VH-VL binders against Photosynthetic apparatus regulatory protein RegA (regA). Designs and how they scored, part 22

Target 1, 184 residues: Photosynthetic apparatus regulatory protein RegA (regA), of Cereibacter sphaeroides (q53228)
Amino acid sequence: MAEDLVFELGADRSLLLVDDDEPFLKRLAKAMEKRGFVLETAQSVAEGKAIAQARPPAYAVVDLRLEDGNGLDVVEVLRERRPDCRIVVLTGYGAIATAVAAVKIGATDYLSKPADANEVTHALLAKGESLPPPPENPMSADRVRWEHIQRIYEMCDRNVSETARRLNMHRRTLQRILAKRSPR
Key: E = the ipSAE of ESMFold2; O = the ipSAE of OpenDDE; V2 = 0.75 times the mean of E and O plus 0.25 times the DockQ between their complexes.

## First folded at step 22 (VH-VL; framework fv_teclistamab)

Design ee4 (from u2 with light chain E30D; at its last look DockQ between E and O 0.31; V2 from the best seeds 0.69)
Fold by OpenDDE, look of step 22:
Structure ee4 (fold): chain C 184 residues (1-184), chain A 121 residues (1-121), chain B 108 residues (1-108)
Amino acid sequence: as target 1 above (184 residues)
Amino acid sequence: QLQLQESGPGLVKPSETLSLTCTVSGGSISSSNYYWGWIRQPPGKGLEWIGSIYYEGSTYYNPSLKSRVTISVDTSKNQFSLKLSSVTAADTAVYYCARELWLGDYYMDVWGQGTLVTVSS
Amino acid sequence: SYVLTQPPSVSVAPGQTARITCGGNNIGSDSVHWYQQPPGQAPVVVVYDDSDRPSGIPERFSGSNSGNTATLTISRVEAGDEAVYYCQVWDRSSDHVVFGGGTKLTVL
């Protein structure tokens, strides 16, 4: 099974998943268990914080948009309780700025949804600034490019001119891209 | 509890456009964890995937139907729609909308009850 | 195009075990999902990701996937299990959902 990839996990394989979508959480949890992680799950910011406070894990995957609040609050607790925790934040469209903020405060990386379990695993296990290996189901080049542009745009505080400069593209081109829907 | 309900005309004339809407209730269509799909089933036959749409508007279509299919999403109404142009008798089927849970691949975890669309003169 | 092959029908007596196969080239490398469709009803997922069960699905339903064959196993078959069962995968090469042809399970 393509999902049964062998990953080298640390001695502590504890993983906290925080997501208020139960079916998704369940599916992701099973996928991560198959990859060797020892799972705890939380379906709210409150629950995520409580678990992080009581039993800080070696790894964490946190959705930033939760019904009861911002996943950043869980990230903050994790960073406080266990500074070496490998944290990957998941985010949907419109929350890239928050994802960037999460990385600034100590998250290992962020992934935009939809993301698969391999991408999550690679992000969790990435060493330093090295890029993880490509997932088995890579996003289209257009999607990757679009997400990259969005990321840079948010990092530039939504300054189109600065973003265009950083991306070495014409301002008008960038504006057109930013006005478009997410590609496949 | 999430529920999906198909709506639209049950009868369409040949060469016209089949138009259906799926109304989502008990949850938001603007979930980043799901795609929203259309599947059809001709009478006495198997399931055929038509296409899927993400809340951001990205779509996947069955290659065999791609030229005739348009799927759209209206987040304000919590709906997504199917248009199938140039229909023939072969397009007579029960049409289902479904929520597709995505994690590297798709499976449909919630289905509508289905609506029969008959193509006839 | 990627094709999933299912037997058109399987018959079992009550209390016995039904096995429904889904064949595909190197399907063992894919995640296979199974749906139950009772007569006149919409399909319901009974197994996803080869072997995982949704809440509410009895433990009698199990799945496996290896090599070129995925299998849905229904133990202690009941009359209520009579339905058409479909396997399904996501074809990564063409980015589309593929269903098997369906298997009619008859409980004798």
Scores: ipSAE 0.845, ipTM 0.938, lowest interface PAE 0.6, mean pLDDT 91
Fold by ESMFold2, look of step 22:
Structure ee4 (fold): chain C 184 residues (1-184), chain A 121 residues (1-121), chain B 108 residues (1-108)
Amino acid sequence: as target 1 above (184 residues)
Amino acid sequence: QLQLQESGPGLVKPSETLSLTCTVSGGSISSSNYYWGWIRQPPGKGLEWIGSIYYEGSTYYNPSLKSRVTISVDTSKNQFSLKLSSVTAADTAVYYCARELWLGDYYMDVWGQGTLVTVSS
Amino acid sequence: SYVLTQPPSVSVAPGQTARITCGGNNIGSDSVHWYQQPPGQAPVVVVYDDSDRPSGIPERFSGSNSGNTATLTISRVEAGDEAVYYCQVWDRSSDHVVFGGGTKLTVL
C-alpha cells in the first residue's frame, strides 16, 4: 500500500514560477503541474512583474537572482497585488542576506537551492510554519534536505506514516532516509 | 550554449593516480540548480557513475569507488576535476563529465565528449 | 545494491514502435531518466522524470513508469534511432546514481 503525503491545495491553484534557468524552470513547472498546480512561468524580472500585475497568482516561487535584476521586485509586486499570495523565494548558496530581506518584505518563506519539488510544495502550503533565516555559512544541499525531513518527523511526533504524508513520499522511502546518518 | 570538455593524460601507469579536468564554457559552474559529475564507460560496456560535486564543495561518491576518488571544483577557473588513485587495468574507460540538473534527484542534461584513459604499464 | 535490468537488445522494423524496458524493485516510486548513446558518441538525455522530454526531443519519444517497470517508447522508429539506450535513477538509500545495463536498438 502506498500512502503519499497529501497536500491540500486551495480552490485557486494558480502558481507563478520565476527563474531564468530554462531547463530548471521547465523541470520544476512540470513537477508542480503533476502536483495539481496551474502554472505560469517567467524567465525575467520584467516578465514576472507583468504577470503578477495582470494575473496575480495564489502561489509563487521566485528566484532572487535573475539576469535583468533582483527577484525581490517581483515579490513586492506580488504582495501588493495579492496580499494573500503564498510566496516562496529560492536562494542560491551564499545569498543569505537577500533571502532574509525577501521574508521581511513579504515572502512567505525561502528555500535554499538546490531545490526539491516536495520541499517547494510543502513551503507553499505550510500554515504557520517558516524556515529560520539561513546561517552565514549555509549547510550543504544534502544536509538541508536531511534537516528538513528530521524537522517534519519531529513535528509529526515521530510518526513515519504521517511524516511521509507531509513530505509527499512513500513510507518505504522515508524509512530508508531515516535509517541513514546525517549527510555530510 | 553550455559545453563541457574533458582534458588530461590518456595513459596512466598502474598504481598511479588518474587525474582529469572538466572545463565548463558557455555558462557558469556556480549554478545553484546543478551538480557536476563524472561518469565512466569501459570499452564495450555500460555507464558507471563515479561521483558528483556542487559548486560550494559538497560531494556524492559511488560507494564502490569512494575510497579512491576525489572530486574537486575550482570556480575561479570554471572547472571541476577527478582524481582516482591506485588505478588498475579495470579503470581503463572513456571518462565523461556531465552537468546534472537537480530537483530532488538529478539527470545529466549536458555531457562532455568523453576522453579515453588507458591504464597500462 | 539496487539493480536496473534492461534487455540487451531490441530489433524493430522502420516505422514500427520500439519498447525498451527498465526493471527494478518498486521502480515506479523513482523518477526514471533515459539516455540515447549513438555509436562513438556521448549519451544524451531523451526522457526525464519518467515521461518528460527535453527541448529538441521529438514527441515520438515517450516514457512511462509504474510498478516494477519503466518503459521508453519510440514511435515510428527511424534509422537514426539506432543507439544504445540506458535508464537511470537516483538511489536515495545509497545516495548514488544507478544506470541500467543498456539496450541496443537495431532498426531492421
Scores: ipSAE 0.784, ipTM 0.910, lowest interface PAE 0.7, mean pLDDT 85
ESMFold2 (binder alone), look of step 22: mean pLDDT 93; pTM 0.949

## First folded at step 23 (VH-VL; framework fv_teclistamab)

Design ff1 (from ee1 with light chain N95S; at its last look DockQ between E and O 0.33; V2 from the best seeds 0.69)
Fold by OpenDDE, look of step 23:
Structure ff1 (fold): chain C 184 residues (1-184), chain A 121 residues (1-121), chain B 108 residues (1-108)
Amino acid sequence: as target 1 above (184 residues)
Amino acid sequence: QLQLQESGPGLVKPSETLSLTCTVSGGSISSSNYYWGWIRQPPGKGLEWIGSIYYEGSTYYNPSLKSRVTISVDTSKNQFSLKLSSVTAADTAVYYCARELWLGDYYMDVWGQGTLVTVSS
Amino acid sequence: SYVLTQPPSVSVAPGQTARITCGGNNIGSESVHWYQQPPGQAPVVVVYDDSDRPSGIPERFSGSNSGNTATLTISRVEAGDEAVYYCQVWDRSSSHVVFGGGTKLTVL
């Protein structure tokens, strides 16, 4: 896709980006600015909520996995403060179920990482409020399990022993899983 | 602060497999915001991309090297690795690992110091 | 395969402006990234997405990209700017990271 794609934005071009990864956030912000959006950024749920409450934007891109909590909380505040806000959830595969939940509560759409700025823009500007269709190739049960394990592993500060304990599995088994590629 | 460090043998014999590991510290390799790449530089020459891997295991490879290259990731060790088979003198180079940002395309924002691998009998 | 062409060398006096070009077919439609590699060191990104700068990179470094040529501009060149500079793109059609051949910047 061409980076210089021209999009027709509404009169209010305000866009809130919520992601706790600064380098990524910065790059995305610049990309969206080049597409005509007026950006505010938040690096936490708390900051995202504060901005959403004080200055509800016309558009928002929210990561669901944040260091201080769940991006769904930001989505909820946005829906309350500005029901017409166009919200796109941008997150990893491990949070797909939550992303679907976000759409159900008012998010416009969700995108899995990695994505490009054009995809994000298209999702933000998409006409209609229909739920995204189910994926053509839904993740297998094994993939879902793998993603869950990865998520818990990160939540345990990458402590294998603690992760194994919480998942009620043997440490060695977990290590083998973590050492392997994602299943189909 | 995120740091990458290459490790492995500095000498490999022709026709053998070059194996390197990149250890990531100060951050998680399981981040969904990054790819992890290998780049090499023959002495006195330019940069050549070898391949990249996502935390879940998906890969991109340089077409010219694809048949000989395998990149893998070990999230439990916060490492990713490179294997280059059937090496020749032409594979002598400084090998770098790097973190790659994505947003429709890729660039490397954090690099290892590089490790010299010499192919010689 | 997609090819990026750089001049092998550029020389500039201290305080002057250096311009390093990167040629590619319709490169203006791609995002170009630039790396600085001092002698004996690893590369460091100095410009990404045509014209954006990472934190810590001086504003003396700037980039532009249009048509068939991307340009890295280094204003008020200092001795410390002496390095090899590489342009880089992602070729979407082949899913390939492509580097230019590099340009050695000499500060006279």
Scores: ipSAE 0.842, ipTM 0.933, lowest interface PAE 0.6, mean pLDDT 92
Fold by ESMFold2, look of step 23:
Structure ff1 (fold): chain C 184 residues (1-184), chain A 121 residues (1-121), chain B 108 residues (1-108)
Amino acid sequence: as target 1 above (184 residues)
Amino acid sequence: QLQLQESGPGLVKPSETLSLTCTVSGGSISSSNYYWGWIRQPPGKGLEWIGSIYYEGSTYYNPSLKSRVTISVDTSKNQFSLKLSSVTAADTAVYYCARELWLGDYYMDVWGQGTLVTVSS
Amino acid sequence: SYVLTQPPSVSVAPGQTARITCGGNNIGSESVHWYQQPPGQAPVVVVYDDSDRPSGIPERFSGSNSGNTATLTISRVEAGDEAVYYCQVWDRSSSHVVFGGGTKLTVL
């Protein structure tokens, strides 16, 4: 089943994985190699940036939480060095606002952990209406609404008044929603 | 590196609740790539998965045990726990906690040493 | 639910090759993981995702998975390889872990 999805790779199959969790990095790298990618791996922001500058890949998967800093710095270098790089940011639970910020600075998309290799591949290769499958841990309806509001808020540069106008809601209502923790 | 240690009573009376804690050291339980699981092994028998928990609280349970099992996580203590209610002699087993590396499925890449729990009057 | 079938025992001479099977309906479409459990000890993973080895596991341990059978192969068997070996899958349709019944490897 892990190999039953058909993926159409481009001519350049280079993929950079950036994650400081070595067992996960090794497992994901092996899984993506089996799917036809040519892997380079980095366990730090510094290593990721160096590879992105020297050998900009066609594809990248970047974890935002790294020991030596924020994976956004790698995303910036990738977008500068290779404008057509397909960049997927992996985000942990509760980090959706940071993932939205990554899209604003050039990530192609983000994917919520826990994820599988087919979901990662789908996110890297998606073009148009074909979207990745939902995560195996589906969010509640209240959580979906809360995440939508957070996404718009970040896209409005955290301007409450502009966000409220875009969402067609009163500012007081929006402030109440933004003050709450994410629903579970 | 990362280590898991089971703790809790080794003797439980029938009809009571079995309660175990797993303490994670050398790493964080708040890891997006992992589930945290309980597996048991009755004396002389095979391994039986009990259930797993993600650090945000999502759980999976063995259908055969689901009505009696609660797994919980306390990220501030770097611990997760098992409660198994209404125990009988059939629940006598070595209980293991494990870290479960997820990529669409998981395998147990780190195991605790196990603790024997005996259900007896 | 989904069932994995293992032979209860396998015996081999030292230096020979042991093959431990794990049977399941369409198991070739699943990722199969293998654990070694010496007597009185916790299991340790020796093969994951059908054929990959964790760091520290000797190259003598290898795996394959096709059709209805996954196989753990241990080349140049040593006395220290005596243990019970379990296969394991994740059943996605019902979201639960399934273990095989275990195979006791005896080195004569």
Scores: ipSAE 0.771, ipTM 0.903, lowest interface PAE 0.8, mean pLDDT 86
ESMFold2 (binder alone), look of step 23: mean pLDDT 93; pTM 0.952

Design ff2 (from ee1 with heavy chain S58D; at its last fold request DockQ between E and O 0.36; V2 from the best seeds 0.72)
Fold by OpenDDE, fold request of step 24:
Structure ff2 (fold): chain C 184 residues (1-184), chain A 121 residues (1-121), chain B 108 residues (1-108)
Amino acid sequence: as target 1 above (184 residues)
Amino acid sequence: QLQLQESGPGLVKPSETLSLTCTVSGGSISSSNYYWGWIRQPPGKGLEWIGSIYYEGDTYYNPSLKSRVTISVDTSKNQFSLKLSSVTAADTAVYYCARELWLGDYYMDVWGQGTLVTVSS
Amino acid sequence: SYVLTQPPSVSVAPGQTARITCGGNNIGSESVHWYQQPPGQAPVVVVYDDSDRPSGIPERFSGSNSGNTATLTISRVEAGDEAVYYCQVWDRSSNHVVFGGGTKLTVL
């Protein structure tokens, strides 16, 4: 049974999901419906843009990598048509650079795949700030650690599993770290 | 349409290593939404999960089989494989490969047809 | 280890409703998935996430999950529904896929 998470949805509960993986899209859609969202789904950038233009939703979950293009194009349309839209970007190529880019163009948050419905819901509804710019003088231990993780990640050709293995941490933990803001 | 097909020897001698390959067609194994699993079923018995692998290489194994199981993935060939060492008659089963859809947990949404592997001298 | 318990068999007449249970400690807090396995065939998911149905699966198939019992319900049972049905969960504590023992549904 889906975890009973208590989240406060706005008056407008419209949610657009954009992902070209139909089984995943369907499963996620059902999960989000159970959480109170009113769903529209798109399986392409073209379709996502069309829906975003015609009926800008209050919430959106967009996969960055789609068969017909980049999900960022959908994000751009959403930002243009409805600046208050809360957009969560999903990506299977979870890189900090991608996350930063997504946030910079107006995404509310970024999640690395594989993700779950709770994470998505939390990201959509959580109160948060955009990714802060990198500090000018990052000398904290946390920053050093972060940079180290990023370096290893790049050295592993952005293979999360391999990176996690080499860093002796759980893959999910690493994904969460990579999805979070850079420490100060 | 995505299809999975198991391949490998149908007969393995005791103490040897069972080796199977699952070939994925009609789609890419390099999907971030899926794990790839092996499940077996002894004749007349129920289903037993063996293990799963993510396309990036992380694996999860049944604790009861962990010491003998190795699952690997070859994205270039769109395949993933199972090795089960030190087999006995108890390892005689139909072996299935499956795609596992993840969303906090996973279920097997696409199955191969299965391949019978008999352990016999 | 987490254990799922199913009755070994259920019999039902054509047109009637079959209910197959899957017991587990606090299973209602987990997502339960159901598979149909006809004789000599591979399993096919018929219900996932307790009550969701894949495309192509008839509406006759439904699921529920609460407390310590998940239930697969098959309404208007047909001869073609005769199969072994398995429930399955993902045990988060051990990262282990767990199957029930399976229930043989016989259509009388």
Scores: ipSAE 0.872, ipTM 0.951, lowest interface PAE 0.5, mean pLDDT 92
Fold by ESMFold2, fold request of step 24:
Structure ff2 (fold): chain C 184 residues (1-184), chain A 121 residues (1-121), chain B 108 residues (1-108)
Amino acid sequence: as target 1 above (184 residues)
Amino acid sequence: QLQLQESGPGLVKPSETLSLTCTVSGGSISSSNYYWGWIRQPPGKGLEWIGSIYYEGDTYYNPSLKSRVTISVDTSKNQFSLKLSSVTAADTAVYYCARELWLGDYYMDVWGQGTLVTVSS
Amino acid sequence: SYVLTQPPSVSVAPGQTARITCGGNNIGSESVHWYQQPPGQAPVVVVYDDSDRPSGIPERFSGSNSGNTATLTISRVEAGDEAVYYCQVWDRSSNHVVFGGGTKLTVL
C-alpha cells in the first residue's frame, strides 16, 4: 500500500501468519513485511504450534480452518506462551462460532474473509476495545451490529433464548443471524 | 496446480446471448480468498475485464457491460459462468476466465487458456 | 473512470534492460500488477503488488511504483520475453478492474 498507511509498531515486530492457502499466505506475508513486521509463516496447525512454542511472536494472524485441524489450538498456545501476543483470527463462511470461541480463549479480534491488509494491520495494532475499521463495502453498520450480537451470545454461554431476550429479538431471527458470516 | 478451462459455443449470432462456463480443477471455487473473473480480448486488442464473482454470489461488473452481463457460480460443480446478452460483432473476442487473489484488491493469479467466441450470422 | 496509460511498444536488444511504464493519477497509492502475454497465449502474472514475483518468475523481472508511474523492469532481456505486457489495478473507489492498454516488447 501507500507509504502514508504505515502504523506505529512496538519494539517487537514479530508476526506469525497461519493459513494453509499458500498463495494467500505469501501475498499477506509480503504485504505485512512492507508494513514493518518481521514474518514467520505456517501452513498447518502443527507448524503454527511449533513456531508459537519455540519463538512466541508479538503478533499473530490465524486462520481457524486448516487442513490438519482447528486454528484454535494455535491461538491457545500463543496465549499461553506469550500473554501479551495480539492475535487476530481470520474467518470464512461457516467458521463464525469458532471465531467467537477464539476471542473467548484470548484472540484479540477477528476479521471476516476476504481480508484487507489494512484491516488486518489495524486489528493487530488497535486496543482490545477498539471496533474494526469500516469495511470498504458500505455494510459497516451491519458489521458493528453483527459483532455486538456475537459478543452477547458468548456472554450468555451461547444460550440462544437468553441472547434473543437481551437483544430484544425473536429467537428465529437471532438463529438466522448467528448462522450468517460476518458482514463486510 | 489449479487449472481453469473455458467452454461454450465458439459461434454466436448477433442479438443472441453468449454463454460460457469456466471449470475449476485442482482447487475449490469455494475459497474465501478469491474472486472468479471473466476477461476478454478482441483480436489484436487489449484486455477488458467483464466482471467477477465471489463464491457466495457477490458480483462486480464492468460498468460499460453491466446491463448485458450476468455472472453466476455453481459451487457443487466447481464452475462459474458468463452470460452476455444482445451481442454484436464488437463482442467477438477471446474470453478468459481467471482466479483473482484478494487482499483489499485483487490480481489474476491463474488464467484459463481462453476460448474464441465469434459473433456472426 | 481511472485510466492506465502504457506506451504501445518498447524495443530492446538481447541482454539489455527493458522498462515498461504504466501511468496513472497517483498510481503510487495503488497496488500495481503486471501480466505477460506471449503471442497466441493467455496472460501470466509476472509481478504483483508493485514489486513481488510469483514462484517461477525469474528475478530479472522487477517492479516499482511511486508518484504517477509504475514501472516493470526486465533485466538481461531474452528472446523469450517478447510479449505484450499489461499493467492492472483495482480501482477501490468504484470496485472495478482497470487494465493498461498493453505494451508490445520487441527483442531485436
Scores: ipSAE 0.817, ipTM 0.928, lowest interface PAE 0.6, mean pLDDT 86
ESMFold2, look of step 23: ipSAE 0.775; ipTM 0.908
ESMFold2 (binder alone), look of step 23: mean pLDDT 93; pTM 0.953
OpenDDE, look of step 23: ipSAE 0.824; ipTM 0.928
ESMFold2, fold request of step 24: ipSAE 0.806, 0.795; ipTM 0.921, 0.917
ESMFold2 (binder alone), fold request of step 24: mean pLDDT 93, 93, 93; pTM 0.950, 0.951, 0.949
OpenDDE, fold request of step 24: ipSAE 0.868, 0.868; ipTM 0.950, 0.951

Design ff3 (from ee1 with heavy chain G57D; at its last read DockQ between E and O 0.60; V2 from the best seeds 0.77)
Fold by OpenDDE, fold request of step 24:
Structure ff3 (fold): chain C 184 residues (1-184), chain A 121 residues (1-121), chain B 108 residues (1-108)
Amino acid sequence: as target 1 above (184 residues)
Amino acid sequence: QLQLQESGPGLVKPSETLSLTCTVSGGSISSSNYYWGWIRQPPGKGLEWIGSIYYEDSTYYNPSLKSRVTISVDTSKNQFSLKLSSVTAADTAVYYCARELWLGDYYMDVWGQGTLVTVSS
Amino acid sequence: SYVLTQPPSVSVAPGQTARITCGGNNIGSESVHWYQQPPGQAPVVVVYDDSDRPSGIPERFSGSNSGNTATLTISRVEAGDEAVYYCQVWDRSSNHVVFGGGTKLTVL
């Protein structure tokens, strides 16, 4: 049974999902429908843009890596056509930079794949979460990674297995990292 | 259309290592939505999950087999493999590889045809 | 370990409705998936996420899940539906795939 998420949808519950993976798209669409969204799906950048232009939705989930191009193009159209659209971008391995770029141009948030429907829903409906401006003295990459791991660990109620799954890490590797002090 | 095909020896001697490869065709193993799993079925018995791997080398194993199982991915060949060490007659089974669609959990949406592996002296 | 319990066999006449149950502790809180395995063939998913159907699976196949029991329902059963059916869950507590023991559906 679909977990009842205590999130309040707006009056406009329209959601556009853009992903060229049909089985995934279908599964996610059904999951989001069960959560109260009214779904429209696209399997390409071209289709996503067309829908975004014709019927800009209140919510959107966009995969950044599509067969025919970059999902960022869909994000741009959405931001242009409906600035209040809440957009979550999904990113696979190696596309973090693009995800950050998406957030900079107006995406609400990004999630790394593999993602689940709860995460997507939470990201879509979360209030007050924005990418902060870059600090003047940015942390080292190692520290950022460590802090990220720690944050996820806490969000998982310190469940190592769940954290490892979410971070796509081996449990033992995660345990080693968690046992270490913060890198400089 | 995505297809999976198991390959490897159909006969393995006791105490040796069972080694199978699953070749993925019609799609990439480097899909960010999928795990890749191995399931086996002893003759006349039910399905038993062996383990799964993400293309970034994250693995999950059946606890009962964890000590003997290694699953790996070769993205360059679009393949993933199973190694099961110290086999006994109890490891005789049809071995299936499968694609596993993830969305908080996963189910096996595409299966190979399976390959029989017999453990015998 | 999390255990899924299925009846070993169910028999039904053609045209009738078959119901295959899958029992598990608080299984209603989990997503249940169902596989059909015809004799000598690989399994095929027929229902996922309790009640969703993959493309190509007839509407005759449906699923429900509540409490401690998930159910696969096959309406207007045909001879071709004769197979072993397995339920499956992802046990989040242990990060393991769990299969039921399988139910052999016989079409009389």
Scores: ipSAE 0.859, ipTM 0.946, lowest interface PAE 0.6, mean pLDDT 92
Fold by ESMFold2, last read:
Formats: structure tokens, sequence, C-alpha cells
Structure ff3 (fold): chain C 184 residues (1-184), chain A 121 residues (1-121), chain B 108 residues (1-108)
């Protein structure tokens, strides 16, 4: 039940959900409907872009890894078509660099999966500078370090020297870390 | 369609370790929306949750079993496994694996067919 | 730990409505899920999040949850609905799955 999560919705309650995982998409859509949103769903980048172009929503939740591409393309259309759209991206392990890129181009925030419907609602309706709530299942220390490095790298437009400076490490050390795959 | 299949020995001696594997087909165990769980059912009795694992190794265990249970994931084989140590006749049950869809809590949206494990001398 | 209580048995005539209850302290603040287990088979989810149905489950299966009681309702009961039905929650205070004891539905 969402009875304990009370948020004041705006006049336009439209919400687009984009995720190719049909059971998850259906469960989230029903949960958000109970919280007062008016839902449209898409299971692909192509479908999400088409809805965003034809009927840009007030709110959107976009999964960044889809079978037919990157949800970032949907975020770009949403920002172009409706500058005040509140966009939250959902990301799993290994996709944090793409989520940071989505925020840089106009997504409002991101959340790590596994997600909670109350966390999604809070992220959509939050105003000002809000820190994301801690995930219920914290990442490993090695995973946290790797994802932090990827976030800074993307923020520095993939400039190795600037990234190394911000991280207070030697450029050679950073290059070794960037050449590795994400740790478990 | 996603399917789950339990495998492992059907007979285990008391004090030994019960070891089962669940093979996931028609989908990926590395899906970020799901936990993967083990549930058992003694003959003629109800369902008992054993524990659940997220593919990045986060686990929850039934406290009554926690000291004896280990659940693990092998993403390269698309499998997860159960080990239950120091078994007794009370551990005789049908063992199910399940996919658990998370949205702040989870429910078991896909179940395996179950495998009977008998603990006897 | 959190306890869910179900009646052990419910009997209904074909074509009538079966109601199966799941009792728990303040269960109305939890999401309740329901599983059907036909004889000799694995369980199958029939209702999740109190009242929602998975794809392929007939609309005659429905659910509600308020106060200390969740209810699974099966309208126009058929002989094929004979099964044991379990309720389930996630206990947030302990991060544990809890099942009810099960209710055997008999169609006379």
Amino acid sequence: as target 1 above (184 residues)
Amino acid sequence: QLQLQESGPGLVKPSETLSLTCTVSGGSISSSNYYWGWIRQPPGKGLEWIGSIYYEDSTYYNPSLKSRVTISVDTSKNQFSLKLSSVTAADTAVYYCARELWLGDYYMDVWGQGTLVTVSS
Amino acid sequence: SYVLTQPPSVSVAPGQTARITCGGNNIGSESVHWYQQPPGQAPVVVVYDDSDRPSGIPERFSGSNSGNTATLTISRVEAGDEAVYYCQVWDRSSNHVVFGGGTKLTVL
C-alpha cells in the first residue's frame, strides 16, 4: 500500500514508464497508479520515443538498458519535447556511467535497482537538491569505488588527466583502473 | 518463457550437507529486478521460505535456518544453489526454487517444479 | 516473528464464491500475495500486491487487504480451482518472507 507516502501531485499527473521487463513494468505501473499517476507504458526505446514525441508526459521513469538500445535516447526526446518533465532513470549494476550521462543531459535523478515504488515516487516529486536515499542492498566496496570513478570520468567528459586530478590519483593508476571491467 | 529446474541428490544421509542447484532457462539470472529464492515443503505441510539471493551476492535467510544455510549464484552458468548443512529427518521436503519480483518487497512469480529430498540413514 | 493465519479448509459449491482469509497484525499496511497449489504441483501466483492479477489469471480471482485481514475471492468457482491457497508477505522489520499455513479449497 502507498497510504504512508503522501505527495502533492501537480495538475498534470501523466507518467511514462519505459522498461522492457514486462512483469516489472506492470507491477510498477499498478503501484504508481495507486499513488495517483496516470500511466502510459513502453517496452522499447522506439515505443518510448514515440510516446514522448506524441504525448510528452509530466513525469517519466526510464530504464537505461533496453533490448533495442539505450534509454538515454528517450531522455533526450523527453527533455526536448517537455523541458519541465521530471525524469528519473533506473539503473542496474554496471550501468552507472550511462545514468550519470543521462543526468548531465537533463534527467532529474537516477535510482539503483532493485527499486522501491516509494523511492521512485520520492525521486519524481523531490524539489531542490536532494541526496538519493541509501539503497536497501548496498554495493560492495570495490563496486562503489569503480562506479565513483566512472561517474567522475563521465563528468570530466572522459578526460583521463582531469579525472585523475579530481580523484587525487596518478594518471597511470587511473588508466589501469579504467581498463578493467566492473568488479562484482 | 523463463523456466526454473531444481537438480541434486534425492537422498541425503543425516549430518551431511544437502546440495541443490537451480538452473534458469529462457531468461537471465543477472536481471536487476529479481531475487532468487529457495522454498521447501515437508510432506503434507505448508511452505517454508529458506532464503533469497540477489545476483550480486546480497542474501536474506530464514533465521531458523541461517546457521546451516548458504545460497550462492553462478552467473556464468545461469544457476543458483542451496547448501543446507547438518541435515536431519526434519529436513525431508520438496525443495522449490523461485524467481522473486522486487518492488520494495517481492513475490514468487515463477516457480520450479520442485524436487523431493529425503534425509534418512 | 510475524505470523499469518489462514483457515485450514473452505468448502464451496460449484458456481458460488469462495473467500479465503489471511490474518495478521496490521496486515493492511503490507502487500499481500496469493499462491494456488494444485494437488501434486508447484505453487502459482494468482494475486499480488493485494488485488492485482498476473497475466493469464482469470478476473474471477480477486483480492482485498484492510486492517488485520487480507482476502482472496474466487467467483464462479470451478472444480479445477480445488487446491491449497497460501498468502505471503515480506516482513519489512525483519526482511523475511512469511507464508500463511495454507487453506484447502474443496469444491463440492
Scores: ipSAE 0.798, ipTM 0.918, lowest interface PAE 0.7, mean pLDDT 86
ESMFold2, look of step 23: ipSAE 0.761; ipTM 0.903
ESMFold2 (binder alone), look of step 23: mean pLDDT 92; pTM 0.949
OpenDDE, look of step 23: ipSAE 0.850; ipTM 0.945
ESMFold2, fold request of step 24: ipSAE 0.772, 0.760, 0.774; ipTM 0.904, 0.902, 0.911
ESMFold2 (binder alone), fold request of step 24: mean pLDDT 92, 92, 92; pTM 0.947, 0.947, 0.946
OpenDDE, fold request of step 24: ipSAE 0.844, 0.844; ipTM 0.949, 0.948
ESMFold2, last read: ipSAE 0.794, 0.767; ipTM 0.916, 0.902
ESMFold2 (binder alone), last read: mean pLDDT 92, 93, 93; pTM 0.940, 0.947, 0.947
OpenDDE, last read: ipSAE 0.845, 0.848, 0.844; ipTM 0.947, 0.947, 0.949

